# VHH binders against q9p4d8: the designs that were tried, part 12

Target 1, 280 residues: q9p4d8
Amino acid sequence: MDFMKPETVLDLGNIRDALVRMEDTIIFNFIERSQFYASPSVYKVNQFPIPNFDGSFLDWLLSQHERIHSQVRRYDAPDEVPFFPNVLEKTFLPKINYPSVLASYADEINVNKEILKIYTSEIVPGIAAGSGEQEDNLGSCAMADIECLQSLSRRIHFGRFVAEAKFISEGDKIVDLIKKRDVEGIEALITNAEVEKRILDRLLEKGRAYGTDPTLKFTQHIQSKVKPEVIVKIYKDFVIPLTKKVEVDYLLRRLEDEEDDDATQKSGGYVDRFLSSGLY

## First folded at step 4 (VHH)

Design c27 (framework vhh_7b18_3)
Fold by ESMFold2-Fast, scan of step 4:
Structure c27 (fold): chain B 280 residues (1-280), chain A 119 residues (1-119)
Amino acid sequence: as target 1 above (280 residues)
Amino acid sequence: QVQLVETGGGLVQPGGSLRLSCAASGFTFSSYYMGWARQVPGKGLEWVSYIYSGGSTEYQDSVKGRFTISRDNAKSTVYLQMNSLKPEDTAVYYCAKDWGYEDTYFDYWGQGTQVTVSS
């Protein structure tokens, strides 16, 4: 996948490869986070007296990371979605002008608030080494949280690329449902229970394999770092449903780019975008 | 309506060649991955070959070097060129459309075409 080459971005195999690769990143980040206790003080609003900031220690640290990384073009990348878009700074590096692949409103599709809530209330308790505080590791814990959150955000919001590819491929069927504002119909059209089952089966296998050193055959205390069943549950209950929400929200607005009345338009916004990018 | 119409099956001598064609309609052919699978009477379905939208290909080990999958996006057609055919290649061959973005899933299948390799 090369975001400078639009034809590679919506390629089915490149999308699959990216999604499979992001599974690995999420699992490894969960393993890293699992070495620390839950440390609920990290997530409690105003637990620490941070000057001129209203929020949790994690909120502050994540916002500072995003502010710094925006200055080196992290959020110019089409697949990166910030948790705190209001803190982003202008990059001091030369701008990269990526060809448009997604709809004009793509950056308004953002479920990071929901991801953050689910992460702190459901995911952390499931993967942490223990339920209590670990005062001497609060910073390391929060850094591991940031890696988990950013990888979850990237994977879930990648649904925008999946939705665009499905829009191109399904054509009239999706258009009809969008015009009717049929949320349930769109969800049914983009959902496949067998594919979802394969994702969960693959995650179970990866969780078992990655959580255990395969060379340690005679260790009396071979310990799985994160229960594979917990990884599967997180995907089943949160990652897949939120990805589906991103796809549905994206698709419901997709005809906005097609409905402009500019008489100079040759074939409409979507087709013109792909023609100018060299995709068609 | 999505349709996959297969042609080109038949009877051939061992060592012979056969070309299967699958004409697709009712979807944006160039955007989807296509595959060929075969079923030997009394046995399960076996994957034969797979072609990506960009033209990259994959083959089952037993047919690698003998079979070639290709596609013509202008004609919405996928082909399977079968060379050096063996009696073990005798099967019903199915053309299939891959729908799954998150993983492989064949949502539409052709009716199948019989390939018989015998002396």
Scores: ipSAE 0.238, ipTM 0.618, lowest interface PAE 4.2, mean pLDDT 86

Design c28 (framework vhh_7b18_3)
Fold by ESMFold2-Fast, scan of step 4:
Structure c28 (fold): chain B 280 residues (1-280), chain A 119 residues (1-119)
Amino acid sequence: as target 1 above (280 residues)
Amino acid sequence: QVQLVETGGGLVQPGGSLRLSCAASGFTFSSYEMGWARQVPGKGLEWVSYIYSGGSTEYQDSVKGRFTISRDNAKSTVYLQMNSLKPEDTAVYYCAKDWGYEDTYFDYWGQGTQVTVSS
């Protein structure tokens, strides 16, 4: 996948490769976070005396992290979605103008507030080394949280590219459902239980492989950093449902970019996008 | 409305060759990935080969180097060129259309075409 080449972004094989690679990143980030206790104080509003700030320690650190990364073009990338868009600064590097592959409202599709809530209330308790406080490691713990949150955000919001590819491939059926505002129909069209089962089976296998050191001798204590079943449950209960929400929300608005006189000739603006990239 | 029609099967001697064709209709062929699978009587379905809309291909280990999958988008047809056929390749071969994005899922299958490799 090359975001400078629109034709590679919506290719099914490239989409699958990207989703599979993002699974690895999420699992490794969970493993890194798992070395610390849950430390619920990190997530409580006004727990620490942060000057001129009325939020959690994590909210403050994440917002500062995003401010720094915006200055080096992180959020110029089409697949990066900020948690705090209002803190972003202008980049001091030359801008990269990626060709548009998504609808005009794509930046308005943002479920990061839900991701943050689920992460702190459901994911952290499931993967942390213990349920208590570990005050000597708060900064390292919060940095691991940021990596987890950003990889989850990228994976879930990647649903926008999946939805655009499906819109192009399934045109007539999706258009009919959008016109009817049929949320259940769209969700049924984009869902397949056997595909989801295979994703979960693959995650279970990866969780076992990555979470256990195969070179360690067998003992009564098997080295396991994160329970593989917890990774599967997180995907089943949160990652997959939130990705579907992103896809449905994106698709419901997709006809906003279509005008009656353009619908027959542009196939969702695809011809114009590819022409602007120098394709013939 | 979606139709997949396989042709090209038959009886062939070990070491021989056959070319299977699958004529597709009722969908935008160039936008979808296609595959071939085979069924031996008394055994389950076994995936054989896969071709992405962009032209990249994948093969089951037992057929690598002997089988070649290809497509002609202008004719809405996918092909399976089978060389150096073995008795173990005897099966009903099915053409299939892939639906999934997050993983492979074949939503439509052809009727199948019999390939028999025997002396």
Scores: ipSAE 0.013, ipTM 0.471, lowest interface PAE 7.6, mean pLDDT 84

Design c29 (framework vhh_7b18_3)
Fold by ESMFold2-Fast, scan of step 4:
Structure c29 (fold): chain B 280 residues (1-280), chain A 119 residues (1-119)
Amino acid sequence: as target 1 above (280 residues)
Amino acid sequence: QVQLVETGGGLVQPGGSLRLSCAASGFTFSSYDMGWARQVPGKGLEWVSYIYSGGSTEYQDSVKGRFTISRDNAKSTVYLQMNSLKPEDTAVYYCAKDWGYEDTYFDYWGQGTQVTVSS
């Protein structure tokens, strides 16, 4: 996948390859986070006296991370979605003008607040080595959290590219459902139970494989490891449902660009996104 | 209405060649991955070859070097060129459309075309 080449971004094989790669990153990050205790103090608002900041230690660290990374163009990339858009700084590097492959409102589709809540309340308790505090490693714990959160955000919001590809591929069928505001119909169209089962089966196998390598530090007897079934449960209960929410929210608004586009009156307009994105 | 229609099957001697064609309609052909699978009498269904919307191809080990999958987006047709045919290639061959998202899943299948390699 090359974001400078729009035709490669919405290619179904490239999308699939990206999703499979992101599974590996998420599992690896969960295994890294699992070596630490839950450390509830990391997530508690005003637990530490952070200068000029109200919020949790994690909120502060993540926001600083995003401020720094915005300055080196991280958020110019179309697949990166910030947790704290209001802290982003202007890049000091020359702008990269990626062709637009997503709808004009794509940046408004952001479920990171929901991801953060689920991560701290559901995911951390499921993967952590224990429920208590780990004073020795609060910073390392929070850095592992940031890697988990950013990889989850990227994977879930990648649903925007999946939704755009489906919009183009389904044509009039999906347009009809959008015009009717048929949320249930859209969700049915984008859902395939057999595909979901295969994703979950693959995750179970990957979780077993990664957790059983005796040459890796986090697979040793003295190290915490994530149960493969916990990884599957997280995907089933949170990753897949939130990805669907992103896709549905994206699709419900998709005709907004077409209604304002004079090309819609000439040629049906919505398939012209590839052309406007620099495919030609 | 999605339709996939296979043609080109038949009886052929060992070492011979056949070209299967699959005419597709009812969907945006160029946007979807396509494949071929075969059902051997008394054995299970097995995939044979896969072609991505971008043109990349994959083959089952037993057919590598002998079979070639290709597509013509202008004609909405996928092909399977089968060379050096063996008696073990005798099967009903099915053209299939991939669902296209998140993972490989064939959501529509043709009716199949019989390939018999004998004598």
Scores: ipSAE 0.191, ipTM 0.618, lowest interface PAE 4.8, mean pLDDT 86

Design c3 (framework vhh_7b18_3)
Fold by ESMFold2-Fast, scan of step 4:
Structure c3 (fold): chain B 280 residues (1-280), chain A 119 residues (1-119)
Amino acid sequence: as target 1 above (280 residues)
Amino acid sequence: QVQLVETGGGLVQPGGSLRLSCAASGFTFSSYAMGWARQVPGKGLEWVSYIYSGGSTEYQDSVKGRFTISRDNAKSTVYLQMNSLKPEDTAVYYCAKDWGYWDTYFDYWGQGTQVTVSS
């Protein structure tokens, strides 16, 4: 997959391969987060007196990370979606102008607020080493959270590429559903229970495989407390449904660009006709 | 630009065998699942077999054990080996390309090839 070559980005096989590779990153990030207790104080708004900031410790640390990462072009990449778009700074590296692969409103399709809520209320309790606080590990815990959140965000918002690829390959069926604003119909069209079952079966296999270290048998028992079944449950209950939401939200607006294309083409045609009749 | 061309159909006696081939072009063949469906006289289209990009296969119950789907990514070709053919297998057989990861919906179909099983 090469973001400078739109045809490689919208190839469904390349998209599938990318999604499969992202599973590895998410599983390893969950394993890293699982070494720490839940530490609910990290997620409570105004728990700590952070100067000139209103929010949780995690909100602050994640926003600072995104500010720094924006300066090194992270958010120039079409597959990266910020949690706090208002904190992004100008990059000090030369700007990369990727070809427009997604619709003009793609940046407005952002479910990160929902990801944050689900992560802190559902995912952390399921993967943490135990309940309660680890006061001396708050920073390390929040760093692991950031890795989990950013990988989940990338995976879920990759649904925009899936949606665009499907729109290009089977526009007629999708267009009819969009015009009717048929959310249920679009969701049914993009859903396949057998494919989803295969994703879940693969995750179960990966979770089992990645949880075993044959050379560290004495620490393997403690190394990760994340059960493979918990990883599967997180994907079934949250990752897959949120990816579908991203696809549906993206598709419902997709005809906006078709209307804009007509306006742009007319404007360009007018300029071309003017130049061909006037200046040399 | 996408083209699917079926060959190998014909007339065969009950209990006989036929091998259907589908030559694909205009897309990255190895990246997509492929399938076979048939138009049975009076019954509409029915799915016959499916092969995922990774090689896993699925079959309709009525053909399981008699039909075998396979693919050759180097030749961009999908095959359907049909053994122990029955009169009920008489149909126009279509090669189909799956459109994506989230759906086993077929976005392109071949022209079809007639298979007639008659004594």
Scores: ipSAE 0.000, ipTM 0.134, lowest interface PAE 16.6, mean pLDDT 81

Design c30 (framework vhh_7b18_3)
Fold by ESMFold2-Fast, scan of step 4:
Structure c30 (fold): chain B 280 residues (1-280), chain A 119 residues (1-119)
Amino acid sequence: as target 1 above (280 residues)
Amino acid sequence: QVQLVETGGGLVQPGGSLRLSCAASGFTFSSYSMGWARQVPGKGLEWVSYIYSGGSTEYQDSVKGRFTISRDNAKSTVYLQMNSLKPEDTAVYYCAKDWGYEDTYFDYWGQGTQVTVSS
């Protein structure tokens, strides 16, 4: 996938490769976060006396992180969606003019507030090493949180590219549903229960595999850092539903831009596998 | 209506060759990835080869180097060239259209074509 080459962005193989790669990043980030206790003080508004800031320690650190990285064009990339768009600063690097592959309102589709809430209330308790405070590691904990949040945001908002690709391939059916404002019909059209099952099955296997070091021949104990079932539950309950919300919200507005035929789709060296039925 | 029609199956001796064709209709062929799978006697459905909309290809390890998948978008046809055939390649071969964006999912299948490799 090359965002400077629009034909590579909506390519089915490249979309799948990106989604599969983002699964790996999310799992690795969860494993990194899992070494720390939940440390609820990190997420509580005004818990710490942070000069000139009203919010949580995580809110402050994440906003500072986004401010710094905006200066090196991180948030100019079409697949990066900031949690705090109002803190972004002008880049000091030369501007890159990315061709537009998404609708004009794509940047207005942002569920990061929902992601942040779910992350702190549901995900952290599920993956943390314990429920208490870990005073010595609050900064390291929050850094791991930022990596988790940014990878979740990227994966969920990637639904905009998936929705655009589906609109191009199945436009007539989607157009009819958009004109009727049929939210349930759109969600049904873009959903396939068997594909979702395959995603969850793949995540379960990745979760089991990534907890082990393949170079250790004489490991006395193999211990999962994060329960694979917890990773599956997070995807089933939060990642997949929020991705569908992004796709539906994107599609409901798609007729505001009536030149969908300008978008192209093309495969580009993607390595993928059919999930065999596995039946013997 | 989506239709996939396989042709080219038959009886061939070990070491021989066959070329399977799958004629597709009812959808924008160039926008979708296509695959071949086979039903082997005594085994479940087994993936054989895959071709992406852009032309990149994937193969099951057991057929790599012997089989070649290709497509002709102008004719809406996908092909499977099978060389150095072995008795183990005996199966009903199915052409399939891939619907999935988030993962591989074949939403339409052909009726299948029988390939028998024996003396």
Scores: ipSAE 0.137, ipTM 0.574, lowest interface PAE 5.2, mean pLDDT 85

Design c31 (framework vhh_7b18_3)
Fold by ESMFold2-Fast, scan of step 4:
Structure c31 (fold): chain B 280 residues (1-280), chain A 119 residues (1-119)
Amino acid sequence: as target 1 above (280 residues)
Amino acid sequence: QVQLVETGGGLVQPGGSLRLSCAASGFTFSTYAMGWARQVPGKGLEWVSYIYSGGSTEYQDSVKGRFTISRDNAKSTVYLQMNSLKPEDTAVYYCAKDWGYEDTYFDYWGQGTQVTVSS
């Protein structure tokens, strides 16, 4: 996949390779976070008296990270989605002009608030080494949280590329469902139960393999272990459903970029328009 | 309606060559990965080769160096060039369209074409 070459971005095989690679990143980030206790104080709004900030310690630290990273072009990349878009600064690095691949409203498709809520209420309790506070490690804990959150955000919002590729490939079917506002029908069209089962089976095996590495020291091995079944449950209950939500939300709005010209839709649909535009 | 039509099968002697073609219709061919799988008598379906929309290819170990998959997006056709054929390559060969975004899943299959390698 090369974001300077739109045809490589919307290739479903390249999308699949990226999604499979992101599984590794997510699992290793969970393992890293699992070394620390849950530390609920990190996630409580106004737990600490942070100057000029109304929110949690994690919210503050994540927003500062995003502010800094925006200045070095992170959020100019098509696959990065900020948790706090209002804190982003202009980059001081030379501009990279990525060709437009996604719909004009793509940046408005953002489920990071849902990701944050699920992460703190469901994921952290499932992967943390134990309950309770760990005062000495709040910063390290929150940094591991940021890595988890950013990798989850990237994986889930990658659904926008899947949705655009499906819209181009299957436009007539999707357009009919969009016009009917058929959320369930769109979700069914973009879902395959057998593929989902194989994803979950692969995650289970990856989780087992990472927890059984014979080169790790005994204490390191114990501290880094996350139950493979918990990783599978997180993907089944949250990652996959939120990815589908991103895809559905993206697709429901996709006709906003069309002039509502019936002739354009009938003349080979949106595929002909895209391929003839010179963006490929 | 999606259709995949295989041609090019037949009887060939060991060491011979065959070129299979699969004509696709009813979907935007250029945006999908395509594959070939075979049904060997007495065995289940076996994946043979895979080609991404961009042209990158993958092969089962038993056919590497002997088979070449290719595609012609302008003709909506995928090909399997089979060289140095062995009796073990005798099978019904199926062309398939890959649906999967996170894993390979063939959602449409052709009717198959018989390849028989015998002395």
Scores: ipSAE 0.153, ipTM 0.580, lowest interface PAE 5.1, mean pLDDT 85

Design c32 (framework vhh_7b18_3)
Fold by ESMFold2-Fast, scan of step 4:
Structure c32 (fold): chain B 280 residues (1-280), chain A 119 residues (1-119)
Amino acid sequence: as target 1 above (280 residues)
Amino acid sequence: QVQLVETGGGLVQPGGSLRLSCAASGFTFSIYAMGWARQVPGKGLEWVSYIYSGGSTEYQDSVKGRFTISRDNAKSTVYLQMNSLKPEDTAVYYCAKDWGYEDTYFDYWGQGTQVTVSS
């Protein structure tokens, strides 16, 4: 996938490869976070006296990381979605002008607030080593949280590219549903229960394989570092549903970019225009 | 709206060759992966070959080295070149369009074309 070449971004094979690769990143980040206790103080608003900041320690640290990373172009990448867009600063590096692949409102599709809530209330308690505090590891714990949150955000918001590709390839059916504002119909069109089952089965196998060290004959790591069933539950209950929400929200607005004279047409010509570049 | 039409089947002697074609319509062919599967009496439906949108290919072990899948995006057609045919290759061959969302799932199938390998 090359964001400078739109035809490679909307290729369903490349989209699938990216989604499958992001599963590995999420699982490894969960394993890293699992070495620390839950440390609930990290997530409580105003638990620590941070000057001129109203929020949690995690909120502050994440916002500082996004500020720093924006200065080296992290958020110029089309697949990175910030949790705190208002803290982003001007880059030190030459600007990269990526071709437009997504609809004009794509940056307004952002479920990071929901991701943050689910992460702190559901995910952390499921993967942490214990329920207590670890004051001597506060920073390391929060760094692992940031990696988990950013990888979840990237995976979930990647649904915008999936939705655009589906709009282009199946536009007539999607256009009809959008005009009717049929949320359930759109969700049904983009959903396949057998595919979802295979994704969950694959995650279970990855969780078993990555979470245990088969070379250790005797160790304190007698169990998997993160229960594979917890990884599957997180995907089933949160990652997949939030990805669908991103896709539905994106699709419901997709006709806003169309003129009255061409409001009913599919974007098949858009794909064909990019494919004519000869790079596909 | 989506249609897949297979042609090229027939009767052939062991060791012979056949080329199957599948003409696709009703979707943007170039961005989807395509596959071939076959239904053998008594064995059920089995996957034969797969071609990604980018052109890379995969084959079932029993057909590796004998079958070749290819595609022509300008003609919206996928092909299966079958060489060194064996009686065990006798089946109805179907082409299929991949769903394309996160994992392989064939959402549309052709009508099938009969391949019979016998003396």
Scores: ipSAE 0.064, ipTM 0.536, lowest interface PAE 6.1, mean pLDDT 85

Design c33 (framework vhh_7b18_3)
Fold by ESMFold2-Fast, scan of step 4:
Structure c33 (fold): chain B 280 residues (1-280), chain A 119 residues (1-119)
Amino acid sequence: as target 1 above (280 residues)
Amino acid sequence: QVQLVETGGGLVQPGGSLRLSCAASGFTFSLYAMGWARQVPGKGLEWVSYIYSGGSTEYQDSVKGRFTISRDNAKSTVYLQMNSLKPEDTAVYYCAKDWGYEDTYFDYWGQGTQVTVSS
């Protein structure tokens, strides 16, 4: 996938490669976070006397990370979505002007508030080594949280690219559903239960393989660092549903960038450009 | 409406060659991955080859080096060039369209074309 080449972004093979790569990142980030106790103090508002800040330790640290990373162009990338867009600063590196692949409102599709809530209330208790506090590891714990949150955000918001690809491929059918504001029809069109089952089956196998000590592969009673079933449950209950929400929200607004009398022509024109840039 | 029509099957001697074609219609062909699968009478369906929209290919181990999958986006056609054919390659060959974004899922299949390898 090359964001400077729009035709590579919506390529089915490249989409799959990106999604599979992001699964690995998420699983390894969960494994890193799993070495620490839940440490609920990290997530409590005003638990620590942070100068000039009203919020949790995690909120502060994540916002500082995003402030720093914005200065080195992280959020100029089309696939990065900030948790705290209001803290982002101007980059001091030369600007990269990526061609537009997504609709003009793509940056307004942001479910990070929901991700943060689910992460702290559901995911952390499921993957942490224990439920108590580890005062000597609060910073390391929060750093692992940030890696988990940012990888979840990237994976879930990647649904915008999936939605754009489906908009182009479905043509008139999706346009009709959008005009009718048929949320259930859109969900049905973009959903495939067998594909979802295969994703969950793959995650179960990855969780087992990646979380297990390789020197114990022939031993009975092998334990994973994170239970594979927990990884599957997180994807089934949160990652997949939030990705669908992103796709539906994106698609419902997709005709805002089109003129009523040439919506199909615009879709056709983009496809023609895509086809002319590659032999596939 | 999606349609996939296979042609090119037939009877061929061991060591011979055959080229299968699959004409696709009803969808934007260039945006989707395509595959070939085969079924021996009385046995299950087995995947043979896969071609991504970008042209990258994958093959089942038993056909590597002998079969080549390719596509012509201008003609909305996918091909399977079969060389050094063996009696065990005898099967009905199906062309399939891949719908899945996150994983392989063939949502439409052709009618199949019979390939018989015998002396």
Scores: ipSAE 0.329, ipTM 0.688, lowest interface PAE 3.4, mean pLDDT 86

Design c34 (framework vhh_7b18_3)
Fold by ESMFold2-Fast, scan of step 4:
Structure c34 (fold): chain B 280 residues (1-280), chain A 119 residues (1-119)
Amino acid sequence: as target 1 above (280 residues)
Amino acid sequence: QVQLVETGGGLVQPGGSLRLSCAASGFTFSYYAMGWARQVPGKGLEWVSYIYSGGSTEYQDSVKGRFTISRDNAKSTVYLQMNSLKPEDTAVYYCAKDWGYEDTYFDYWGQGTQVTVSS
């Protein structure tokens, strides 16, 4: 996948490789976060008197992190979606102009507030080493949180690329559902229960492999860093459903970039960009 | 309406060759990955080969070096070149279209074509 080459971004194999790679990043970030207690103080609004800031310690640190990283082009990349878009600064590095592969409104599709809420209320309690405070490690804990949040955000919002590719490949079926604003119909069209089961089975296998020392010969000495079943549950309950929400929200607006009669008459949508991907 | 039509099966002696073809219609062929699977008695349905939209290929270990999958996007056709055939390759061979994203799942299948390897 090369964002300077649009045909590689919507390539089936490259999309699949990216999704599979992002699973590894998410699992390893969960393992890193699992070293620390839940530390509820990190997430409590106004727990610490931070000058000129109203929010949690995590909110502050994440916003500062995003401000710094925007200056080195992180959010110029089409697959990065900020939690705090209003804090982004202009890059001081030479500008990279990525060709547009997504609809004009793609940057408006942002479920990061929901990701943040689920992360702090559901995910952290499931993966943390314990339920208490670990005050001496608040900074390390929050850094691990940021890595988890950013990898979850990237994976979930990658649904925009999946949705664009699906729009082009399915054509008339999706166009009809969009015109009718049929949310349930769109969800049914983009959902495959067997594929979801395979994703969950793969995650279970990866969680077992990455969370356990494979060189140990005696089972009584094997220690899992994060329960593989918890990783599977997080994907089933949150990652997959939020990815579907991103895809549906993206698709419902997709005809805004088209003229209604042109979209209806063009079977398969705009396939010209896909034909070039078959040459590479 | 998605249709996949296989041709090229038949009877061949051990060590021989066959080329299977699968003509596809009803979807944007160049976009989707395609595969071949076979129904082998005693093992059930097993995957044989896979070709991504971009041309990258994957093979089951038992056919590596002997079988080659390819595609012609202009003709909406996927092929399976089978060389050095063994009696164990006797099966009904099915062409299949991949679902597309997230993970491998064949959502449409052809009717199958019989390949028999015997003297």
Scores: ipSAE 0.245, ipTM 0.645, lowest interface PAE 4.4, mean pLDDT 86

